VH-VL binders against Uncharacterized protein AF_2093. Designs and how they scored, part 18

Target 1, 226 residues: Uncharacterized protein AF_2093, of Archaeoglobus fulgidus (o28187)
Amino acid sequence: MDVEIVEELSKMLAGRKAVTEEEIRRKAIRCALKIMGARLVGIDAELIEDVTCSLIDCPITLKSLHFSEKVKIGDVLFYHPHVIKPEKEDFEQAYFEYKQSKKFLDAFDIMREVTDRFFEGYEAEGRYMRKYTKDGRNYYAFFSTIDDTFEDVDIHLRMVDEVDGDYVVIVPTENELNPFLKFFKQYSEDAKRAGLKIWVVNPDEKTIDPFIGYPKDFRLLKGFKN
Key: E = the ipSAE of ESMFold2; O = the ipSAE of OpenDDE; V2 = 0.75 times the mean of E and O plus 0.25 times the DockQ between their complexes.

## First folded at step 7 (VH-VL; framework fv_cilgavimab)

Design r44 (from r35 with heavy chain S30D T55D, light chain T59Y)
Fold by ESMFold2-Fast, scan of step 7:
Structure r44 (fold): chain C 226 residues (1-226), chain A 122 residues (1-122), chain B 112 residues (1-112)
Amino acid sequence: as target 1 above (226 residues)
Amino acid sequence: EVQLVESGGGLVKPGGSLRLSCAASGFTFDDAWMSWVRQAPGKGLEWVGRIKSKDDGGTTDYAAPVKGRFTISRDDSKNTLYLQMNSLKTEDTAVYYCTTGYDYSGWPFDYWGQGTLVTVSS
Amino acid sequence: DIVMTQSPDSLAVSLGERATINCKSSQSVLYSSNNKNYLAWYQQKPGQPPKLLMYWASYLESGVPDRFSGSGSGAEFTLTISSLQAEDVAIYYCQQYYSTYTFGGGTKVEIK
């Protein structure tokens, strides 16, 4: 399973000469969803660590595919292949990806906390793919960003049909509305028709609001700010 | 997953009484607003009445044709909804459905039982 | 009481053709606080209980095919089946859930 996820992630990183641990982790989570779907629940934390350590030189896990060399620029640690030296453009791309990844990872704990509060009374399990269960009803929540959800829309539409219950993607607020407007214009009708739910967490205000789709349990509507 | 099973239907004379039950499973019954909906043979759907959850006041509402004759109640410890029908009339002949519904919650009747037939005839 | 009126009582359309059903409420079912129309559509096949197709006038229930769509606001609503299939033969009901519940009289959809 980890081998298949590492292969998928390697394809996503093809041609990249510089990466950060944060970017690898964020993208590993997305690849794990693609390969495992709902089976990710309960094993995702350890699996994502193992996959991440397969691509950077970890003391614990040494794998055949490595970004084995390290260089620290400012406060950011970059990884690159031993034989290949990155150019300025490679580091600029890696830094852009780092900033997006760090924003997601920094928001993750708050998003999980807010979502756990929203599903108060439900039993929760899993980390990045989190399952909420009450009286045989399941909600599967996958944590991402709106930009990544745009790229992964086919995967999320498939998840709606594959899970035993309801499926929702939880994303944080963005500095600008443009990423949400882009998704809305391109995919809102497809998402609504398929029953895909996308809810937005404001990590600063610790609120959750629906962007697309509402829960069937009317008691959960009380958890939305708007 | 979610199941609603009605029982208690049958043949009764005009002026008689009958009690219907609805056994609920697969969801949090205590939180649900429950309704009865009926359908006369070959006719359309007609809402009969509802009961709110205890947390929302546990109040009952009835359609005009049954008000004063029918009583809806619930036993949360048994996950069961009841419809007590008194002073039955021939026009009460219908299949009676148990359903979940939420007024002003943004959600209509999303789960239905298979129904139980009540025939009022001399 | 809010009275719901459906038209037509019955319609027959050919396989693959568009079917359109209208529903009128005697009062607006638009809730100003959330800007939602408290209007639902149900499908009932012979010998079966009704099945929820749509809520809030145009929101498709999970598992319902994309060929079903709802439109309208306030007091006038339409259910459209863009390309009728054999399994769509049924009686369709609109329902307001703005003030308790009332159903329309139903529209029987048949294949020509």
Scores: ipSAE 0.000, ipTM 0.398, lowest interface PAE 23.2, mean pLDDT 85

Design r45 (from r0 with heavy chain T28D S30D Y102W R106S, light chain W56Y; at its last look DockQ between E and O 0.02; V2 from the best seeds 0.00; counts 0 for: pae E 17.9 > 2, placed apart)
Fold by ESMFold2, look of step 8:
Structure r45 (fold): chain C 226 residues (1-226), chain A 123 residues (1-123), chain B 112 residues (1-112)
Amino acid sequence: as target 1 above (226 residues)
Amino acid sequence: EVQLVESGGGLVKPGGSLRLSCAASGFDFDDAWMSWVRQAPGKGLEWVGRIKSKTDGGTTDYAAPVKGRFTISRDDSKNTLYLQMNSLKTEDTAVYYCTTGWDYDSGWPLDYWGQGTLVTVSS
Amino acid sequence: DIVMTQSPDSLAVSLGERATINCKSSQSVLYSSNNKNYLAWYQQKPGQPPKLLMYYASTLESGVPDRFSGSGSGAEFTLTISSLQAEDVAIYYCQQYYSTYTFGGGTKVEIK
């Protein structure tokens, strides 16, 4: 399982000359979903930490990328492969990814808190995929960003069929509306048709709103802000 | 709870026009896709057409027998669905139901039905 | 357009016995992304609007008795009433909601 996730993450980062630990961790969560599917509910934080570490310090497969060299620029710690000399553009790309990754990781616990409150009265379990259960009805919530959800749409569509219940992707608000408009234009009809739900958390206001799809249980509608 | 109340049915001669209304309450009409379904006396159910919510484009779809003759519209400020029927034919004689689903998104079955309003097209 | 064909047109069943209604669609109504059949069943009693019984071919709507069940996939579907009760006398319609909406012709269920 760990090996397959590390190999998939290495494919996702192929060609990168500089990365941050934060980017590796964000993308490890996405790869864990791809490989494990619904089994991700049973996984704690240690799996993602181990996968992240394996790309930096502890290779566990021959096909793994290994970012063994450290470079600190300002307050940010970058990693790059041995003997590769990253250029300014490589660090600029890594910094862009760092900012997106840090924003997501910093908001993660708040998004989970808001979603737990939305599902008041449900039994909750899991960390990166959180399962909410009440009276035989299940909701599986995966936490991501709208941009990552756009890239992973095929995985999320598959998950709708794989889980025994409803599948929801929870994403934070963005400063820009464009990523949501792009998803809506390209995938909204496919998502609605398939039963894929995407809900948006505002981490500052601690509110949640539907972007795609409503719950079948009308009692949950009162938990949305809008 | 959810209520749908049709009105405006009556007797009309062939070639005439009639407008039906459906008053909605108990749900967020603005987000709902709304449909008309008809049932000729002693016959089965026939979907007439649908109008999407404004946020989903507000566009309409019609069954082939009524396309070009019927127009579905909505007034979100009054929570009201309309069916404008022009160039009426005797085969348009039916009870007309206003319908929607519990889930306001597309692709859901029709949970909620009004009591219907009778349209009779006869000389 | 997806054409829905029901059989039989009329069915007489003794109280407490099983009633079976068949529905065929002209093309598959199985949506592969979620592995659900976009097929619903409705019950209509005289002078009343239709009532939704089940969706996704086999999922009961809230408040519908357990004696109602649905089966089938793709283009062939069955509604079963395991033990017919007097209040089950009605016309039953299948309906696809895969692409817009189309209803079957109806099946009238009566007590024999």
Scores: ipSAE 0.000, ipTM 0.445, lowest interface PAE 17.9, mean pLDDT 87
Fold by OpenDDE, look of step 8:
Structure r45 (fold): chain C 226 residues (1-226), chain A 123 residues (1-123), chain B 112 residues (1-112)
Amino acid sequence: as target 1 above (226 residues)
Amino acid sequence: EVQLVESGGGLVKPGGSLRLSCAASGFDFDDAWMSWVRQAPGKGLEWVGRIKSKTDGGTTDYAAPVKGRFTISRDDSKNTLYLQMNSLKTEDTAVYYCTTGWDYDSGWPLDYWGQGTLVTVSS
Amino acid sequence: DIVMTQSPDSLAVSLGERATINCKSSQSVLYSSNNKNYLAWYQQKPGQPPKLLMYYASTLESGVPDRFSGSGSGAEFTLTISSLQAEDVAIYYCQQYYSTYTFGGGTKVEIK
């Protein structure tokens, strides 16, 4: 399982010359979803850390990328393969990914807390994917970003069919609406038809609002700010 | 599962030649750096040489005792590593192991080993 | 070439007792770029190929019991078995992979 995730992550990062641990961690979560599906509910932080480590300090397979070298630029620690010298553009890209990853990772616990409150009265389990259960109704919440959700739309559509309940992707607010508009323009109809739900958490205000789709349990609607 | 299977060992006279093969499976052979390590009977481990991946230049390095006599090569299409041994000496008598690890220019430990093939150089 | 020297050549230790093996390199195997020591430890049992125990001087390979530990930096390293078990009887080798590969002479660990 770990190897499969590492391989998938390596594919995802193929061609990259510089990365950060934050980016690796963020994308490891995405790969874990792809590989494990609903089984992700039973996974804790250890797996993600192991997968992350496998790409930098503790390689576990020859099929994985290995970013064995590290360089600190400013306050950010970058990793790159030993045989590759990243260029300025590579670091810029890595920094961009870092910022996105840092934002997501920083908001992760808040998103979970807000979502837990939203599902008040439900039994909850899981970390990266959280399952909420009440009266035989299940909600599977996966925490991501709108941009990652865009890239992983096929995985999320698959998950809708895979889970024995409702599937919702929880994403944090963005500074700009453009990422949401992009998703909406391209995938809103498909998402709606498939039953994919995307809800947005504002980490600062600790609120949650629907972006696409509503919970079937109307009692949950009051949990939305708007 | 990673597998390395050596073959080609046997008895050879001093001055003779022998070619060892290592069949690899269970990993991306094309990207792997491969090494040979030998062990004389009752003695310690001795690195023989390595060959880098094609993407990393496909270059070879050899230990001083075998330099000029041994040649390491690879056929990626067959997932096979070779060790051509020429001008064999009695001190070349050893079990020869095919090995690999996740390797870059700075090196990596040898985390996969075959069972080895015995080469005996004797008159 | 980096020369690796192990000591002692052989070690007899009672079951449950600590076994300590030393390894010295003729040059530092500490890579400044990543601050990692390119030093590995191998275990070889009779009739078997060597098995990687440890890399980067102190990182245990998967599946290796935690009674094994590695320490040291630069050019001096130590492998420690905190409590020797019967299955630990073997020859242990240190290896630098800083510049190509070089093995130590090995240390035979036996039960006293």
Scores: ipSAE 0.000, ipTM 0.484, lowest interface PAE 16.7, mean pLDDT 91
Fold by ESMFold2-Fast, scan of step 7:
Structure r45 (fold): chain C 226 residues (1-226), chain A 123 residues (1-123), chain B 112 residues (1-112)
Amino acid sequence: as target 1 above (226 residues)
Amino acid sequence: EVQLVESGGGLVKPGGSLRLSCAASGFDFDDAWMSWVRQAPGKGLEWVGRIKSKTDGGTTDYAAPVKGRFTISRDDSKNTLYLQMNSLKTEDTAVYYCTTGWDYDSGWPLDYWGQGTLVTVSS
Amino acid sequence: DIVMTQSPDSLAVSLGERATINCKSSQSVLYSSNNKNYLAWYQQKPGQPPKLLMYYASTLESGVPDRFSGSGSGAEFTLTISSLQAEDVAIYYCQQYYSTYTFGGGTKVEIK
């Protein structure tokens, strides 16, 4: 299982000479969803740590991505393959991915807090794929970013049909509206037809609002800011 | 013209300490990865340890026989590499070479070497 | 923790004849991402520091005569001097730089 996730993550990181722990963790979460689906509930925290460890803390093996050497530039710790020195362009790409990953990870605990509050009275289980249950109703919430949701749209559309209940992707606000407009122009009609829900958390204001889709339990509507 | 000049070698008693210096010129020392390699009289080459450039994190690595006893450091303002040797043993007797291992792209064999400085550990 | 083993310990060759030195690593030093062998050869003459002869198993360092050649891949490597000259009398060392650095025990090349 973790072998399959490591293989999928290795495909995403093909050719990369520098990465951060933050990038690996964020991408491992996405790969785990692709491989495991709703089966992530209850095992995702441990699984993501195991996958991360296999790429940055494990011994060198041929035909596997192992980022076992460390280098700190400014405030950021980078990992790279043994005996391969990354070039300036490799570090620039790694730093770009780091910024996106750090934004997600920094917002994650607040997004979970706000989503837990929104589902007050529901039983909650899981971490990155979180299941909320009440009176025989299930909501599955997956935490991501709008840009990653754009890349993973086919996976999220599949999840709507595969979960035993409703599926929603929770994303944080962005500095610019462009990533949301990009998603809207390309996929909003596909998402609406499939019943995919995307809700936006403002980590600073601790609010949640629907971007696409509304909950079937109308009592939850009062939890939205708007 | 790349030059590496070691100094600080001499006679020291077992359990003693000694600090070696390597003065570098003719290349961008700030970007260079530096190593120490030793050679006991009439014996083969043995890598001692390395220090990466500050840009690459300034981290150090050591061979098992010297780990915990030797410390590598650098002073980029003076273009100087150091090897602090503590708890010296008779088997540490060797010529110590300062080397650069930096290359413009991936992979870095030890391409430039100093003349070496002799360290003798004897009572 | 890669161990490097050279053979023979010493080698006597007549002037103009071929000299062959072998080097084995305890694990592969071929890096699959760039298909390069992280293996170097050094020449050391008495009273002098070692001099880099070649890297990536077969790439000659600038200024090294073309009578020197390297071959092999993975864990088994060979240094060949096609026509030994008097100035080639030295001790030769292989070295992996795949995981930090380790040297072979050296091979002394002398005139027969």
Scores: ipSAE 0.000, ipTM 0.388, lowest interface PAE 22.9, mean pLDDT 85
ESMFold2 (binder alone), look of step 8: mean pLDDT 91; pTM 0.931

Design r46 (from r0 with heavy chain T28D Y104W R106S, light chain T59R S62E)
Fold by ESMFold2-Fast, scan of step 7:
Structure r46 (fold): chain C 226 residues (1-226), chain A 123 residues (1-123), chain B 112 residues (1-112)
Amino acid sequence: as target 1 above (226 residues)
Amino acid sequence: EVQLVESGGGLVKPGGSLRLSCAASGFDFSDAWMSWVRQAPGKGLEWVGRIKSKTDGGTTDYAAPVKGRFTISRDDSKNTLYLQMNSLKTEDTAVYYCTTGYDWDSGWPLDYWGQGTLVTVSS
Amino acid sequence: DIVMTQSPDSLAVSLGERATINCKSSQSVLYSSNNKNYLAWYQQKPGQPPKLLMYWASRLEEGVPDRFSGSGSGAEFTLTISSLQAEDVAIYYCQQYYSTYTFGGGTKVEIK
């Protein structure tokens, strides 16, 4: 439910005085997975728009954490609460979050395209939580970043058992290896024991490769490039 | 906190039968592939057999020395693995370990091990 | 059946020195489609069950010290302990999981 997602997102943004639409959208996707799980398939596009509206365009829903005022700095539009003027530090944090969110959202369409190609011959449904079906077999693919997957590891481990089929998290390549090494050091064994798959899309090369886990269907192995 | 606890070991005469149990907790037993591994006193490790998850067909595989005499089964409602040993021979004397080969993508090493239960086959 | 052969049977090494254990499989355990070697290493201390030390020939299990490393591909593999500590005294086993499971005969590592 959008109300529950807005509440979870408001908790995630607690204390923040400036945000961007990109940051809200990226974080709303994560909160939607946490609240809705597999039920997100087929409703996620509309749901994320509604949640985003609730924080920046539909002030009634936000109560005390209302981002109704706008200010444009350079070419970036920031949202902040009425009568609370963000300080330099607030805008610096918001801009950092904006850059990370914009990078993910810009890569999203390519990640979906590459993943759709990997599951060629499967029926596809959903946007951010995408379901691939063929001959009674289901794969659920959730699009995220390795950093967000690190933060949300508990929800992803839960999803493996919740879905009717296989579950995989699709993440883009990063400029540095450190985020992947951090995940590997902290959670790779938990992920492997639980059967959590994490596959990496290179948006520039349009390739997909396993970081953790291989598909049960050997025929899909030919879709990996490395 | 993954735990595997074997039980049912003891002294049995050649030609006799014995059933071992392995109680599993702390992981999703129903999705796990399970194996038995044995070790004769002072000797090396020897794989005995494996049972796949019900979702992956629930099929069993056995090492040549035990094929036709031993049967592996599982009860997912009780999170318990079994090894039924028939026509026991003195060379079956060993500590028997319950192990996980938890794997949803086929092919995984034996990750978690129980403390083992001793089976002695002697006249 | 894939036969696993370890050498040496036993090894005495001084504290802080390098220990090297070899493992040979009767056929390749490299799966060309994923470029992975289906080979694991286990550590067994007296009175304890074996503990998974390493998998995919060179990847350390969580909690295993950096002084342990694995190398090799196909049919010949090596486990190296760069600086032996007292707690490393144990029997080490290699194992293929390419076609079911078979273990090497074990290598006993002792302090010299």
Scores: ipSAE 0.000, ipTM 0.405, lowest interface PAE 20.1, mean pLDDT 85

